VHH binders against Ribonuclease 3 (rnc). Designs and how they scored, part 22

Target 1, 276 residues: Ribonuclease 3 (rnc), of Chlorobium luteolum (q3b6l3)
Amino acid sequence: MEPLWHKLSALPFFSSRPEKWEGSGAPPSLTAFIRSLFKGKALSLELYATALTHRSMVHDTTAPEITRSNQRLEFLGDSVLGLIISEYLYRRFPEGTEGELSSYRAKIVNGKSLAGFARNLDLGIHLIIGESADQQRIRTSTSTLADAFEALTGAIYLDRGLDAVREFIEEQIIDSPAFEAMVSTENNHKSRLIEHTQSHQLPPPVYTVLSEEGAEHEKTFTIEVSCNGRRLGRGTALRKKDAEQLAAEEAMGALERALTGDVAEDTPAPEETGRG
Short names: E, the ipSAE of ESMFold2; O, the ipSAE of OpenDDE; V2, 0.75 times the mean of E and O plus 0.25 times the DockQ between their complexes.

## First folded at step 11 (VHH; framework vhh_7b2m_4)

Design z1 (from x3 with S30D S56R; at its last look DockQ between E and O 0.28; V2 from the best seeds 0.00; counts 0 for: pae E 9.0 > 2, unsure alone 63.6 < 65, grease 24.5 > 24.2)
Fold by ESMFold2, look of step 11:
Structure z1 (fold): chain B 276 residues (1-276), chain A 119 residues (1-119)
Amino acid sequence: as target 1 above (276 residues)
Amino acid sequence: EVQLVESGGGLVQAGGSLRLSCAASGFTFDSYRVGWYRQAPGKQRVVVASIYSGGRTKYPDSVKGRFTISRDNAKNTVYLQMNSLKPEDTAVYYCAKELWSGRFYEDYWGQGTQVTVSS
């Protein structure tokens, strides 16, 4: 059976050049764009065409065969995106409260942020919009772009499954420069330190208990954090978690001082051992 | 029980090539991403390549263009082709199952395979 996307690509709006494309040459075809998103074969180009179909096409008399827009895919994609981002945050911030995780998720998956990610993909130029609709306004609309990003996520899920969505989200959101700002705070020093190591392709920080001193009900813990074989900070507190935050705070301060001046010769941290 | 066994290391002259293998068992290999990591003496482990089940790959700049990760799902095996080797590549190499490429991985490290690059 002939795929619907062949019929869609023959329509004037499907095959026309978008008015707002700003690249160095002709915009890629819809098929080329979809294929650029995956290393594997896209099994249903119709899903992706639907994900890029604005609701103005449903009532466009020049394309009566188009009966649905991206709205149902957006509905599905919203849930899939929320799941994947929540899973990432859960693992990234193992000591984060539900409130903190919810706050990060809200920053990442809101309409403004999603529209930004959609613009990074140039999704606006690939939208399929009705002939009589205001093309320029719709293609640049924050809500339209955010909806398309969610719908694309839903299409990837249906076509290639959840791990393919994880790969897409990692590339488009997690690895983006904007993501670091969304999850970075001055008051979360452990999280800032772990993102520093990840952004520099280093292993995560290592926290080591140096001492436990005092009477049973007044015991204090001294913890040291090391990064890339270097000791960076220490903290002492009544709870190990609090001592780790203090150690991370000192480590972040040391890293900031190194950026503004020379750092004294570091002593190598304890060697990380392999496990069989 | 998850098991990842590295092989293919050895002594090689600078500029030479080696191909490492990672045999996997105890999990659904096709569904997971796998990464190669290395650890030089006295240093922490660092990622040098990651591959998704669908074949997308990622590399740090230090090895990009010289190292190639690949997978053979039928054999449950991941490979690391290392070309233009430098003395700085000397390390024990490990493979690991990943959830997020180069960011989060299972804390399971076998014996690894030693790669030594001489001048």
Scores: ipSAE 0.011, ipTM 0.437, lowest interface PAE 9.0, mean pLDDT 78
Fold by OpenDDE, look of step 11:
Structure z1 (fold): chain B 276 residues (1-276), chain A 119 residues (1-119)
Amino acid sequence: as target 1 above (276 residues)
Amino acid sequence: EVQLVESGGGLVQAGGSLRLSCAASGFTFDSYRVGWYRQAPGKQRVVVASIYSGGRTKYPDSVKGRFTISRDNAKNTVYLQMNSLKPEDTAVYYCAKELWSGRFYEDYWGQGTQVTVSS
């Protein structure tokens, strides 16, 4: 049986540039795209082609030789994605409850989110879609894009294994700006801050209790978090742990601002000219 | 048993070069990501280079252009070529099997090798 890839490569859409490429330059060919994902080390182009084959191709009269779509790979990819994300979350949030971890996973591994990640990869333009189908609708469809992302994940797993999937997920999901928002909760700012500092090769955050005020039963803790001797944030709460989280939250905000160049010019406090 | 053994550290003058080696046993590097980390006194351990199973490499800006990670699958060894060394590069350097680059130290680590860069 001729590999699916050979059959697919004969189809005109593999050579045809999408008419409305909004990107700077010609969209890469499917082959080029696949190679770009793995720096040319893709072992099975057929798997990846299959991953990008929409179900509409199975019923396409112009391509009767296409009998398989990405559905099976989607199935596998869903499981693989679930595993990898779960593993990541488990490690990232050592104090996270099962409920919290599940909640985070649900925010990441859903149709809408996955479609977003797929859009970031421009998977839509690389989808193999039947000619009789509404191509534009399909290429932009949330469900289609999500399915393709899962299928692609499945293909990577089969082709290169879990380590390659981790690499892919790290790049496409974890390092995405959207991801931090998805996992941001009132109780995980410390973990976020640690990760941020590690990823940017910053010193570890140091939490310092500035004050403990109030009766024993109503103590208020003020905690400051600093990195490399610089104050990044402060938090006050009835519980030390909560105060730390608040401090970390503020710190994360400060760090994010610093990275985006919105450094509020700390106007140096006017030198009190000591009248001598 | 999984073991990582770092070697090649030492004293070097600023501007000098060192090549670190990490020999693995109990697993094969070609199947996993491997990273070099360093830890200076009083500082956290940070990634300085990662090589993915597919051969992709990643460097932080602090060492980019100066450090090169490579792998010899036949020897099951990962190398870190360090050029243009600076005093700030002084640290214990560790090799690790990685699940996530620069994140989570839960995997296998070597004992480390000391690198000292003198001004």
Scores: ipSAE 0.364, ipTM 0.756, lowest interface PAE 1.3, mean pLDDT 82
ESMFold2 (binder alone), look of step 11: mean pLDDT 79; pTM 0.797

Design z2 (from x3 with G55D Y108H; at its last look DockQ between E and O 0.30; V2 from the best seeds 0.00; counts 0 for: pae E 7.5 > 2, unsure alone 60.9 < 65)
Fold by ESMFold2, look of step 11:
Structure z2 (fold): chain B 276 residues (1-276), chain A 119 residues (1-119)
Amino acid sequence: as target 1 above (276 residues)
Amino acid sequence: EVQLVESGGGLVQAGGSLRLSCAASGFTFSSYRVGWYRQAPGKQRVVVASIYSGDSTKYPDSVKGRFTISRDNAKNTVYLQMNSLKPEDTAVYYCAKELWSGRFYEDHWGQGTQVTVSS
């Protein structure tokens, strides 16, 4: 079969910009970059080159035959990215309202955030930009980087389908430290706990009011959360919902500590420990 | 209905090998991820390998390099090759249809297949 590099080098817009591709024929940095994203699996380099082509290349006088930039891939990629992130948020926060889910999605899928993810990939150095354009400004521009990230998502979708997009998004967004900061709030600890129980095939968490104390206008609620017969956390607040979030926060902290090693007897199962 | 049937477990000495099979039906097998999970007595079920609808794979560090997941879309079958087995690998092994590897599962667990690794 024809090497994918040869197909790309034969494209008119590539031949108009040899300075972006050094060496004896193919620009090894683009090929190496794309292969690094998918751990060496074969890809359609034509789509990815288009995803990295800035609109300033369209009708560039040095390559008048180049008629396409990443704009159509960005259009497609915007929808695909939105779908994938919405699907993740829907399952991650099963008690979240549409408004809360929309808020999380807006934090993740905005230009500033996408540009940040694009910078983590060094996407700017791989952009194909018209020769008369301001190279440094465009390569670092938030809008340019965000558009390229979406266009790359669109290219992955066309080349490899939705599961490959999920893999890409897992690696670049969901598993990133920035993602945890975006979705890490005290108000979603209940949602994190229920996801934990569902992911581990456990009964859902149970919240129990232990006490209500104080005068009517200053009443406080103490709530305990348990899971699978084990008491995991406790919270006290002026509102029941706030106390539940505090209990869930403590429960998530306890589960995090347990992950570092075997924990014994947080709340041992009665009558089960003596049988061979 | 989604069904996944595990087989190939057994008793093996430490350092040995086993190959597990998972026969799938009731869904478009080639379009979905499949994962292998294990559950030791008194512990929670945890993922030990995932294979994407392509051939991309993921493993936790505890089994990386020892376990290999693979799929045969023509036979609707997923395999888990387990090498250099340790007593800590003793568990019931299950396969499952996944949307997000190790994070969101579909509730279609089979009976599982017992793997016992002796010292």
Scores: ipSAE 0.013, ipTM 0.520, lowest interface PAE 7.5, mean pLDDT 78
Fold by OpenDDE, look of step 11:
Structure z2 (fold): chain B 276 residues (1-276), chain A 119 residues (1-119)
Amino acid sequence: as target 1 above (276 residues)
Amino acid sequence: EVQLVESGGGLVQAGGSLRLSCAASGFTFSSYRVGWYRQAPGKQRVVVASIYSGDSTKYPDSVKGRFTISRDNAKNTVYLQMNSLKPEDTAVYYCAKELWSGRFYEDHWGQGTQVTVSS
């Protein structure tokens, strides 16, 4: 049986440039795109081409030789993506409950989010779509893009294994600004602070209980968080854990302000030269 | 048991070069990412290089262009070539088994190797 790749390469769309390329320069060919994703280490172009083949190609009269779409790869990719994201979240939030982790995963691994990531990769312009189909609609469809992203993940898994998937997900999802927004909750400030300090090569944040006040059943904890000897924030709550989160939240706010240059120049008070 | 043994550290003058080695055992080396980390006094341990199973590499900007990570799967060894060393590169360097570069590592660290760069 002739490999699917040979069949696909014979199709005019492999040579055709999308008409509406908004990027600087000519859109890359499908092959170039695939190679660019993996820095030339793609072993099976066929898998990736299949991952980008929309179901409309199946039974397309202009390409009767195409009998497979990305649906099977999507199926596999869904599982792989779930695993990898779960693995990441598990480690990212060591204090996260099952419910919290599941919630984060749901925010990341859904049609809308995945389509967003797919758009960032410009997957839409690289989709292989049947000629009889509504090309523009399909290329911009949330479901189509999400499916393609999953399928691509599945293809990477089959071609290069889980580590390659981690690399891909790290680049496309984890390092995305959108990701931080998705996992940003009122209760993960400690984790955020740790990441911030690590990324800036700072010592780990230190939490210190400043005071415990009240009866045993109604204790109020005041906690301070410091980094590199500098006080960053304080929090007070009925639970130590909550107080820590509040402290971390304040710290993150302070750090963010410092990065944006809004550091109020504490103008040193002019030394009153006492003319004496 | 996972073991990582770092070597190759020492004293070097600014602008000099060192090559670190890490011998790994106790796991399927070729199947995992490995990375080099460093920890300066009073600082957090930070990633300086990561290499994936497919030989893709990642570097922070602080060492990019100066450091090169490589691996020999046949020898279960990862290397860090450090060129154009600076005093700020002074740290204990560690090798790690990684799942996520610079983010999460397996709780398996070697003893580290001291790198000192003099002005």
Scores: ipSAE 0.297, ipTM 0.722, lowest interface PAE 1.5, mean pLDDT 82
ESMFold2 (binder alone), look of step 11: mean pLDDT 77; pTM 0.783

Design z3 (from x2 with T52Y Y108H; at its last fold request DockQ between E and O 0.57; V2 from the best seeds 0.00; counts 0 for: pae E 2.2 > 2)
Fold by OpenDDE, fold request of step 16:
Structure z3 (fold): chain B 276 residues (1-276), chain A 119 residues (1-119)
Amino acid sequence: as target 1 above (276 residues)
Amino acid sequence: EVQLVESGGGLVQAGGSLRLSCAASGFTFSDYAVGWYRQAPGKQRVVVASIYSGGRTKYPDSVKGRFTISRDNAKNTVYLQMNSLKPEDTAVYYCAKELWSGRFYEDHWGQGTQVTVSS
């Protein structure tokens, strides 16, 4: 199947007239931006340019040659994004219910969230917008930015395939600080820990039951979680599953502290005043 | 059916080098991330290198700076250059088809290749 992007080659290179960038530094050229996203491995600059073309460019009297906007790519990108996020969540949360997974997806794949990710990429400054349109409003619009992010995702899919989309989404969404907050539920500490270890190419966490105490109907479980032979956390609960979650929670707390450099100052052990 | 065939393992002295190869078949190699894993006796299988189709690589700290993963899409082959080998690197090495480069792997394992590093 001839890559569909060959048919898109007829899109005129939008020479975006350098809008008066009021910023102290010249915005990187659209081409430079696109190349930066893929470390020069973009096969079709036209696709990406299209992904960044706002609908206001269509029928713009100043650019009558432009007949296509990012809307079709947005449509495709929406589906691709849905698929790839679903795939990730499905694997990330093997014990997640359909409802939970859907909820997570909804938190990630919505206009507000996507616009946030788009802002992190500074997509707004790279949008190609009609001259007669409100430039500032459009560049900062939540819907516009979300659409652009979807369109960009669609463009990546067409240009480089799903693996490239995974790479892109990993960088832009999964590795973002906001992602963990979006998928964090009070009871998903185990999943968080798994993600952390995977993201750092560490062995999966191992849970060990240290003790089972109490009557058969009221057992208390103490569980330790370790990674790569290092103890990370411990939890105690009436249910094994709950104890595991507590252990994972402690582990995540410890790992987060380690990343923020807040080394708890080991309070020096009180000097045993040797009574002579 | 996904097939992975690892080769290039052997006995090497500490500080030595090895280059592993993995021949992949049964899927469109160029469309997927691939990784190298190792399993030492009595230990869990762990990722040691991953590479996206676009060439982005990931390494754990344990091998960073010593190991280099690369791929040849035309040959459906992934390589692992291992330098400055240590006894702790002794393991059976496997390659895998991956999603999200090192985060998820498909459970298609070859026979692996034994790497033994002597002190």
Scores: ipSAE 0.869, ipTM 0.956, lowest interface PAE 0.5, mean pLDDT 85
Fold by ESMFold2, look of step 11:
Structure z3 (fold): chain B 276 residues (1-276), chain A 119 residues (1-119)
Amino acid sequence: as target 1 above (276 residues)
Amino acid sequence: EVQLVESGGGLVQAGGSLRLSCAASGFTFSDYAVGWYRQAPGKQRVVVASIYSGGRTKYPDSVKGRFTISRDNAKNTVYLQMNSLKPEDTAVYYCAKELWSGRFYEDHWGQGTQVTVSS
C-alpha cells in the first residue's frame, strides 16, 4: 500500500504544473521524475513524495489527511549531505587543512548553492504545495528549493543508502559546471577585502581574536573582522590565518549584499563548533 | 577482512575478447561502488571501469565502447567484458572497493589476473 502517494496523486494539483512548461515535450510526471533519478528501478514512492511535500500541504483544507511535510527529511538530509561532501573533500584534497576543507564545504552546502542545484533538476515544478499557498513565491524560493534538495537527499539515504547518495551527489553537484569554481577558488579573501575597502575609501579591515578554545593540538581560533566600526564576519579554524580568511569571506559576502541591496532570503550554513 | 579475487585472464590475440570476474567478500558488496584497474609493467595502476551499486558506469576514453563492467550484487561479483583487445591492454587487472565510483579506492588488492594481448 502507498497511502500518502495515493492521497497526493488524487489531488487536483498533481497533474498540472503551476508554472509554464519550457521544455520541448510534456513535463515529466512526479513518478517519472523520481524514477529518472535511479535508472528506472522500482521504488517505494512515499519517501520521495514526502521529500517533495512543502509544509503548506499540512494546512491545506483540500487534503486534511496529509500530516507530514519534508521537514524531518530535510533535517536528516542536511546531515547526510554534510557527511558525503566532507568525505569527498577529505579524499580529494589530502593535503588540505581543516579550514580549507570547511571553507569548500560551506560554499557547496549553503542555501544559494543548494537552490541552484535544485533548479538544475527543475525541482520546483515537482513540489507538492498547498492549494491556498502562494505557488510562484514558494516554487522559486531559495530556502524552499534548498530544503527540498536536502529532503530528497535524506529520502535517497533512507531508501538506498550512502552509495546511492554518492551517485546522486556526483551527478548533481560534483559533475556540475559550478563545482570547480567552488573548490578551485584561489583568491585570498583577505586581499579582496583590503581591495574593497580601498576602492570605497573605507578604513582598512581590523581582525580581532575573539577566542582560542580546545587542547593545544586541537586549538580553535575564532576571529572577527570589522570595517569602518562595523563587525562584518567571523571565522573559526585551527590556524589564525585560515580563520581570518573565513572571516574575510563572510565579510565580503555581507558587503556585497549590502551594496547590491539583496534581500537576505538564504540561511547561512550552520557554523560547525569544531573546525568550522 | 576485505578480499577481492580476480580471475579470467589469459593470452588472446589482438581483436579478441575476455571476460574477467572478481569475487568480493568481507564487506557489504551492495553498499559500495566497485571498479576494475590495470597496471602495466613500469606504470601506475589506473582505473578502466567503475560501477555504482545502482548500476551507473564510468569508463576512460581509452576503453570506452570496448569494455563493459557489470555486477551481480546477489553473488558479490563484478565482471569486466573486454572486447576488441589491443596490445596496449596488456596488464595485470585488479578489482577494487570504491567510494565515489572511479575516483577513490580502498587500498585492498588481490593478486590480480594477467591479461596478455599479442599482436
Scores: ipSAE 0.504, ipTM 0.825, lowest interface PAE 1.8, mean pLDDT 80
ESMFold2 (binder alone), look of step 11: mean pLDDT 81; pTM 0.819
OpenDDE, look of step 11: ipSAE 0.644; ipTM 0.877
ESMFold2, look of step 12: ipSAE 0.333; ipTM 0.761
ESMFold2 (binder alone), look of step 12: mean pLDDT 81; pTM 0.819
OpenDDE, look of step 12: ipSAE 0.643; ipTM 0.876
ESMFold2, fold request of step 16: ipSAE 0.418, 0.428, 0.418; ipTM 0.800, 0.800, 0.797
ESMFold2 (binder alone), fold request of step 16: mean pLDDT 80, 80, 81; pTM 0.812, 0.809, 0.814
OpenDDE, fold request of step 16: ipSAE 0.824, 0.822; ipTM 0.951, 0.952

Design z4 (from x3 with Y52T S56Y Y108H; at its last look DockQ between E and O 0.29; V2 from the best seeds 0.00; counts 0 for: pae E 13.6 > 2)
Fold by OpenDDE, look of step 11:
Structure z4 (fold): chain B 276 residues (1-276), chain A 119 residues (1-119)
Amino acid sequence: as target 1 above (276 residues)
Amino acid sequence: EVQLVESGGGLVQAGGSLRLSCAASGFTFSSYRVGWYRQAPGKQRVVVASITSGGYTKYPDSVKGRFTISRDNAKNTVYLQMNSLKPEDTAVYYCAKELWSGRFYEDHWGQGTQVTVSS
């Protein structure tokens, strides 16, 4: 059976430039695009081409040799993406509850979000779409783009394995500004604190390392967070970043209490009556 | 068992250069990202360079333009070329097997190699 790639390469759209290229220069060919994603280390161009093949191609009378779309790869990619994102979140939020982790995952792994990531990759212009189909609609469709992103993830998994998927997801999702916004909600206390201070026209919070204790491999960091010279919170953890989050969490708690009027009376530390 | 053995550290004058090497064993080296980290006394261990299985590199701003990470999959070795060294670069340098660049690493560290930059 002639490889699918050979069949696809014979199609006119492989040579056609997308009509609306907003980038600088000529849009890359499909092959060039695939190669660019993996710095030439793609083992199976066919898999990636399949990942970018829209279902409309299966019914395209101009390309009867195309019998497969990206749907199977989408199926696989959905699972792989779920695994990789779950793994990341699990590690990113060691104190996160199952519910919280699931919530984050749901924010990341959904049609709208995935379509956004797909747009960042310009997957729309590289989609292989049937000639009889509404090309523009399909290329810009949220569902189509999300499916393509999943399918691409599946293709990467099959071609290069899970570590390659991690690299891909790190670059396309984790390092994206959108991702930080997705996870900045309830468990990112630092972000919350910054937002709070900004909203109240306060200076940004300042984190100070109070102490570093323990052996080099087991250092414990105590960090204090202050705003406008006022101590707001303290946190201790094995990692500085975690300690900062804890400090921020305490700070947010204190601020929330202050807003609700429950000002915990700073009970003055009992004066150690020096018995002389 | 995963093993990482760092070498190439030493004393160097400011503006000088060093090349660190890390020999890896016990895992499929070519399939994993690897990174260089450093830890100064009393400071946190921080990433200084990361390289993916595909050869993509990442650097923090503190070393960008001065440090270059590379890998030789045939030799299961990752390198760190350090140029224009500064006293602030003084630290123990470690090699790590990475899952996520600069974020998560497997609990497999070598003994590290000391880099001292004298003013």
Scores: ipSAE 0.182, ipTM 0.636, lowest interface PAE 2.0, mean pLDDT 82
Fold by ESMFold2, look of step 11:
Structure z4 (fold): chain B 276 residues (1-276), chain A 119 residues (1-119)
Amino acid sequence: as target 1 above (276 residues)
Amino acid sequence: EVQLVESGGGLVQAGGSLRLSCAASGFTFSSYRVGWYRQAPGKQRVVVASITSGGYTKYPDSVKGRFTISRDNAKNTVYLQMNSLKPEDTAVYYCAKELWSGRFYEDHWGQGTQVTVSS
C-alpha cells in the first residue's frame, strides 16, 4: 500500500511535484509548506496530508483510496488547542476569574478567530478537496479553515508532541497582532503590561504608592508604574488595586504611542540627593 | 525533578568572548524551549536568550547580535555564546526551561555561573 502523501501528490493541488523525486517523498508543495512552519523536519508527513484533507475527498470518485479526512484530527486538535490556550491564559492572568479565562478562551478558539489564523498561514491553498466540490467556496470557508487549523494542531501534537504545539501556537496565535485585541479588557491592564515586559524580555513592572490623600473613608491612592527605570503611568483611585490598573492603562497607552512613532521624550525622574 | 546546571563562566576583558553551557536532566529536553537568564547584583533576573525546540531564537535588544543561544538535543545541552562582552553583562547567568519565549514559570534555579567583564 502506498503512503497517503504519495497518492495525494498526483492531485492538482500538488502541481509542483518534482519530475525526478524518489516517489516515496512527500509532495514538494506540501513539504515546503510544512518546512516553513517548523525549523526542523516533520517526522510523519502523512499526518499533515490528512490534516489538509477536506471531507469532500472521502467518496471522491477520482481518489477512491482516500478513506479518511481531517475530521478525526480536528477532534483531537480541538482538545489540544483548548489545553494549550487554557494553560497560557491561566499563567498570563493570575488574577483572572474562571469566567474571564473562559471568555478569553472562547474568543480565541472560535471559528472566526481560527479561520483568521488559518488565513495568515495561507492554509486554504494547501487544502486537499474533492474534484467535484466547489473548490473556491470550500478553500475560503470559515468553518473549513477553522477545522483545518485544529486538524493541523492535532497533527503537530501526534508528530512532535505537546511542546511543539506550544511553539506553533505561540508563533501563530499568541504573538499575532490580533491576539491582544481578543484578550484585552480595561480591567486587565496590569496583565497586559506584564506580558509586554516578558515578551520583550524586560524586568517586570514596579508599582509605587506616591501618595494617600483625604479622610479615611474618602482616601485616594496615587500609584505610579515604572518599567526598567522608566516612569510610564500613574493612577489615582479609592483602592490601591484600582489605582494600579489605571497606572498600567496609562503605561500601555504610552507604549502604544512609542510603537507608532509619536512618543514624547521621557520626563526625567526627580533627581535624588544621596542614596535615599 | 528538573535540573539545569550552568558552567563556563569566568573573568574576561571587555570585548572578549565566553561560551556558557547548561546540562539538562529530569525532563524531555528536546521537547522544551530553553532560555538563558542573568541577574546582576541587586537586580531582577531577566532573560537574555531563548530557543525553541525547533531552533527559533529570541533576544532582547541589549544583547542582540552579540549573544547566540544554541542547543544540542542529543547531549541535553544548551549553550550561550557571548561575544563583544561589556561590563554591563557582568551577572550570574542561569538557564531555565520555558513554556513560551522568555516566559518561565519554574521556581527551581541552579547556582548559575558567574560572568565578570572587566574594563
Scores: ipSAE 0.000, ipTM 0.247, lowest interface PAE 13.6, mean pLDDT 77
ESMFold2 (binder alone), look of step 11: mean pLDDT 81; pTM 0.821

